# Designs tried in a protein design chat: VH-VL binders against Uncharacterized protein mtre-1 (mtre-1). Part 1

Scores and structures below are computed, not measured.

Target 1, 142 residues: Uncharacterized protein mtre-1 (mtre-1), of Caenorhabditis elegans (q09347)
Amino acid sequence: YHQYRELKCSTPTNSIRGGPDRAECHLVLKAEELETGRPVPTGLGCWQEDHDGEEREYCDIVCPKSHTVFISYIDQGHRACFNFITYQVEKRNDEHVLWRSGKCLNSTVNYRIGCKFDDPFETQFKSDNEIFAHLRARARRV
Below, numbering starts at 1 at the first letter of every chain, in headers, positions and changes, except where a header shows other numbers; antibody chains are not in Kabat numbers.
F is the ipSAE of ESMFold2-Fast. E and O are both the ipSAE of ESMFold2, at different seeds. Each is the mean of both directions, binder to target and target to binder. V2 is 0.75 times the mean of E and O plus 0.25 times the DockQ between their complexes.
Where letters were taken out, [cut] stands.
The coordinates of atoms that the task and the answers printed are left out; those that the model quotes come from them. Centres of patches stay.

## First folded at step 4 (VH-VL)

Design ga02 (from g10 with heavy chain Y105W, light chain S95R; framework fv_guselkumab)
Fold by ESMFold2-Fast, scan of step 4:
Structure ga02 (fold): chain C 142 residues (1-142), chain A 122 residues (1-122), chain B 111 residues (1-111)
Amino acid sequence: as target 1 above (142 residues)
Amino acid sequence: EVQLVQSGAEVKKPGESLKISCKGSGYSFTSHWIGWVRQMPGKGLEWMGIIYPGDSDTRYSPSFQGQVTISADKSISTAYLQWSSLKASDTAMYYCARLEYSGSWFGTFDYWGQGTLVTVSS
Amino acid sequence: QSVLTQPPSVSGAPGQRVTISCTGSSSNIGAYYDVHWYQQLPGTAPKLLIYGNSNRPSGVPDRFSGSKSGTSASLAITGLQSEDEADYYCQSYDRSLSGYVFGGGTKLTVL
């Protein structure tokens, strides 16, 4: 908990109910996030899942507007860990969730953040191969 | 075989309420969005909105938000389009259509109902 | 006006080729959203003709083909037959409207 906390943002949003291909979830990532590994701020408040009323000053990684953020680790002092970022699409309870996760090589601290995304038709289309090639390259960075 | 069957033609007066239906069969009704499309006499197609029957998540075209209500009853595989107070300008053919993502990431209206003609006249 | 622009009518003789254009903008076709085409025979519901820019459903003759370039798409019909006489609609998605958009429709007359 102290190093690894579950968070829930204040705004419920729709999960992806698009096609069978989870690659569609990556289409909602902003070009800026793909380049820098930092999502665009949503302006949404966040609470720990077990701690009602805690404000978003603890959430330094957020999803685009209209998304719900789930963060397993929120410590501002561990931003260096975001230099080693992996992306994973997970289906949970009839919802598609994009997880961004990583480890600090010199730390036992892990992080996992996630966004629930609305229907993929709301996103700008990019070549799936280009997006995943970029994410795979980023995921191998040490 | 995939089939969408719509309710029969309606003749109404301005101010009356109306609810028309679209029954799906031959596929998993709760796993596909259903869209509604209007076609005014002699005019083109206009998207009105979509609903996901599995949880009744509904999204409207900006032009139709607040003008109609879209709903679904998954226990009988039926979607609905409803007006609280009809206007003469609601006279049109109304189609339901299934949204399919397997052929396009952005969804395709791959099967259509036969249409419900709604005539509103004083 | 429709968000996607189509010519109101096109015509051709049997055996000829016609093309129907669908012109969009940077918020729809130009944003890489797929274009689909529907055929509406007189007195009938629309039928899917082309999906995902260029794919044909089973049962659609190869005389029908779709293409997309920049902010526009085209439906090509070769070897025109009398049964091709119908209204044709393009359809895409518009991110600024957050919704599906149709072209105004094109009436094809086979002379």
Scores: ipSAE 0.000, ipTM 0.519, lowest interface PAE 14.3, mean pLDDT 67

Design ga03 (from g10 with heavy chain G103D, light chain G52Y; framework fv_guselkumab)
Fold by ESMFold2-Fast, scan of step 4:
Structure ga03 (fold): chain C 142 residues (1-142), chain A 122 residues (1-122), chain B 111 residues (1-111)
Amino acid sequence: as target 1 above (142 residues)
Amino acid sequence: EVQLVQSGAEVKKPGESLKISCKGSGYSFTSHWIGWVRQMPGKGLEWMGIIYPGDSDTRYSPSFQGQVTISADKSISTAYLQWSSLKASDTAMYYCARLEYSDSYFGTFDYWGQGTLVTVSS
Amino acid sequence: QSVLTQPPSVSGAPGQRVTISCTGSSSNIGAYYDVHWYQQLPGTAPKLLIYYNSNRPSGVPDRFSGSKSGTSASLAITGLQSEDEADYYCQSYDSSLSGYVFGGGTKLTVL
């Protein structure tokens, strides 16, 4: 069994008195060896899907629909991941996802994912555990 | 069983070229990165670089980039570490090790070769 | 100049417990990179002792255990035996160097 390593999220605020100005989650995805003709195992919070004949792993990102998701930082040991080629964040069915493919699937990568307010909507998150539970539930859609 | 077998000890003079080898067996050679680690006499371990034999993708430690060349020949399951011009400061034990990634973190060196002692002196 | 700091030596008597620390920073252990431990017996190649923070390979006694907290990791050896005399290295990955890093090594002496 292969699972994502850690998910840690900051408490989102819309306050000028202190605290972060955006929701921020740190997602560490597992390293995995690709085998010919075998689907890459799905980790918790992620699922596998074919895209134009290439295997991709999609991971759900908790960020309000009205906001923009972006990768604020990517940390990788070997340059296995290339933006728009082997990884990207995108909006699908009005939900935010991260996908990765190719050699990026064989690497453990720290993705620092930001969620930016695009207008003054206030977002409420109670805790990292609540965000994590929501992400897990969505990733296990059947 | 997984095994990495390295070439024998070398005694060289400064300025000479050298290529040492590491042959893997008992696993899919093209599916694992091979790393090279230096240990100078009486010193600790230093990572030099890694190569993925399936496509020869190679990554170097900043300290070793431009000083050595790492290569692999997947047809004979062998990785190589090469110097174009040796220096006395290259005197060390050199280990190859298999990098294991399949169990979900930035990899561990799970199997090691026996080491190749390289002595460079005038 | 080791990015990961280990004590250069530790010692203990047979049957005792010793711990070897491995201190990193926010660019390595603190950035979610795992810690692995290697045992190097005199005159031999290093051998994997603990992988992915706390897991033991087949054949490694349960007297050896690993843990990780914050920016540091520890190797614990209980029931110390003379055969445990060796050099011990921690290893992780460092984002600022974009590479694998080893601790400076700890020489364990069984008194």
Scores: ipSAE 0.000, ipTM 0.521, lowest interface PAE 15.9, mean pLDDT 74

Design lc01 (from l03 with heavy chain S54E S106E; framework fv_livmoniplimab)
Fold by ESMFold2-Fast, scan of step 4:
Structure lc01 (fold): chain C 142 residues (1-142), chain A 124 residues (1-124), chain B 107 residues (1-107)
Amino acid sequence: as target 1 above (142 residues)
Amino acid sequence: QVQLVQPGAEVRKPGASVKVSCKASGYTFTSYYIDWVRQAPGQGLEWMGRIDPEGGSTKYAQKFQGRVTMTADTSTSTVYVELSSLRSEDTAVYYCARETYYDFWEGSPTFDYWGQGTLVTVSS
Amino acid sequence: DIQMTQSPSSLSASVGDRVTITCQASQSISSYLAWYQQKPGQAPKILIYGASSLQSGVPSRFSGSGSGTSFTLTISSLEPEDAATYYCQQYYSYPLTFGQGTKVEIK
């Protein structure tokens, strides 16, 4: 499996899906079995958009500053299936973003995402305070 | 393989405290929330709270607030629930359970793996 | 707190029967509902999540349906090993809450 960091958030209220107050977020180490050979980039800032009545959640695809993102498709286009959720990849303002498009039938990765270097993503940050500052700077709220 | 291992039984007197352990193996301990759910003999399931083993943040059901404390020891991959001021009605099987993936897209506080349970008996 | 109410509290059925258990939420929980099976002396096991998604390894005779406030667990053809208590659980908001359970006995 390949290790990567993922943003795990809670709201100050009892809402699991969000609330009116700012979310409290932290990075969580995730382990996924992928045939990429590279760490999987994580979304360090996400936001919601309405597309003609369809709610979509977008997140930036980010590699550490000292790495560059690699994106390649495995089979049929820009779709990925992580944790039973189907994601589509779009390029916006020269940045790659994922948006949630539905549930997958299988936990099959249809798109390969990685970073060029062998250094762990976690080594880019020296303390929890730096991680939280980075997450707050990248987070987008609707 | 994922396992959550608990002791079989604990016995305490009324007014004492009990601390129940749950040792995790077969996965990355800090990547999943662990919840505690209890079940009195012949009764249904009651959620007590959850802990994030990464950082130790907790969320408790209001009924137990002030009497319950959940902790995690990452060096041993073990979570604990401590319940104080025990009463006879606290006699129950206490289960630890792993929340399924909580990711950025949707919350999934459902339980894919459970410990075998610890029977806590409060008797004089 | 969201209250979960199951019906019936218990039932007896024969092997091969179609069994239906219902679960009502006191407010809309969308599709954020799971079903668990608990056999005597054992921990619960998850059967269904997201109201209708079958957990890997669970027999296809189990199915779930519903959204909002009304949900159903169906066993299409009851097997002897299905004698157990079944619980619904909402995960729309904290605190997490369970139904009181439905005991399924085999005749």
Scores: ipSAE 0.000, ipTM 0.523, lowest interface PAE 13.3, mean pLDDT 71

Design ub01 (from u06 with heavy chain S33Y, light chain S30D; framework fv_umesolerbart)
Fold by ESMFold2-Fast, scan of step 4:
Structure ub01 (fold): chain C 142 residues (1-142), chain A 125 residues (1-125), chain B 107 residues (1-107)
Amino acid sequence: as target 1 above (142 residues)
Amino acid sequence: EVQLVESGGDLVQPGGSLRLSCAASGFTFSSYYMNWVRQAPGKGLEWVSFITSSGSYIYYADSVKGRFTISRDNAKKSLYLQMTSLRAEDTAVYYCARDSEYVEIVWGDYYFDYWGQGTLVTVSS
Amino acid sequence: EIVMTQSPATLSVSPGERATLSCRASQSIDSNLAWYQQKPGQAPRRLIYGASTRATGIPARFSGSGSGTEFTLTISSLQSEDFAIYYCQQYNTWPRTFGGGTKVEIK
């Protein structure tokens, strides 16, 4: 699975969609990752799991300012409700800062920690407790 | 059934104070952002104030900033608007309005899905 | 502050006719626009959000379109209960702002 890259998060000030308790995250990119025609990196903090012959991809975003973790469940490539759909690039101090607008989940009762584009019966995802247990186990190993 | 019921509207002299209340029922009040929206007689809608589900962040329209205070009591399922230094231009029906999405939904839209019936505040000598 | 402008201020139509209402934002709001219906003496009622998504229980004759700065609400075949004032509202940036309203009245 991929190691976490540097993620800079800020709380939106003027955005109603983001709200004051959510974060917009910046990814620091290397020049090679911004080459013309190369896809912008997606799946920051992603890993794959095998569930009885079904390969599933999970991607997480840690937002320190919001104290939340958002995890998207990737089902055969569906990433439309999250995972870096809109972004802008700015160069600062010899780094390229990618500003991504994302929403951080802040609930232990919401079973939908990811979503599928146009899926009317979206799959129920793991509870926050189960996901945090998974992330803690992984962090202890690393 | 989701219901929002405003109360406290009255006739007040300029410079006076008044406290409005909004009683919520039929949903988990503590999980929603809340707003006050007003409408002067025969005029359009004007957003007045916003408060997050926990009360941690609050916003006001410039026209009422420094004079009005929004607050909530999640245990009582109630939203409040304390109005001071009232002016004739504050005469309006005041509506309690709920933001449409449960606060933790990441792909939600934040429009006003439910409104109360309003309470009339008249500022006149 | 984003200024929302609705036109026309008043639209006189007969039952069964199509009504088209316009809403313009002074700067881009993407699709973060809602439409509300208000009848005399009543609170506003939700109609459309996200510029084009009908709220639960809203009849199919109501449709919304547009993005960026130009938006339209269309009522394809006016019923007697549709005569009301309609407001657009942006929820893109603080503060939330409403249009001045379009009154749809019987001809």
Scores: ipSAE 0.005, ipTM 0.534, lowest interface PAE 10.3, mean pLDDT 69

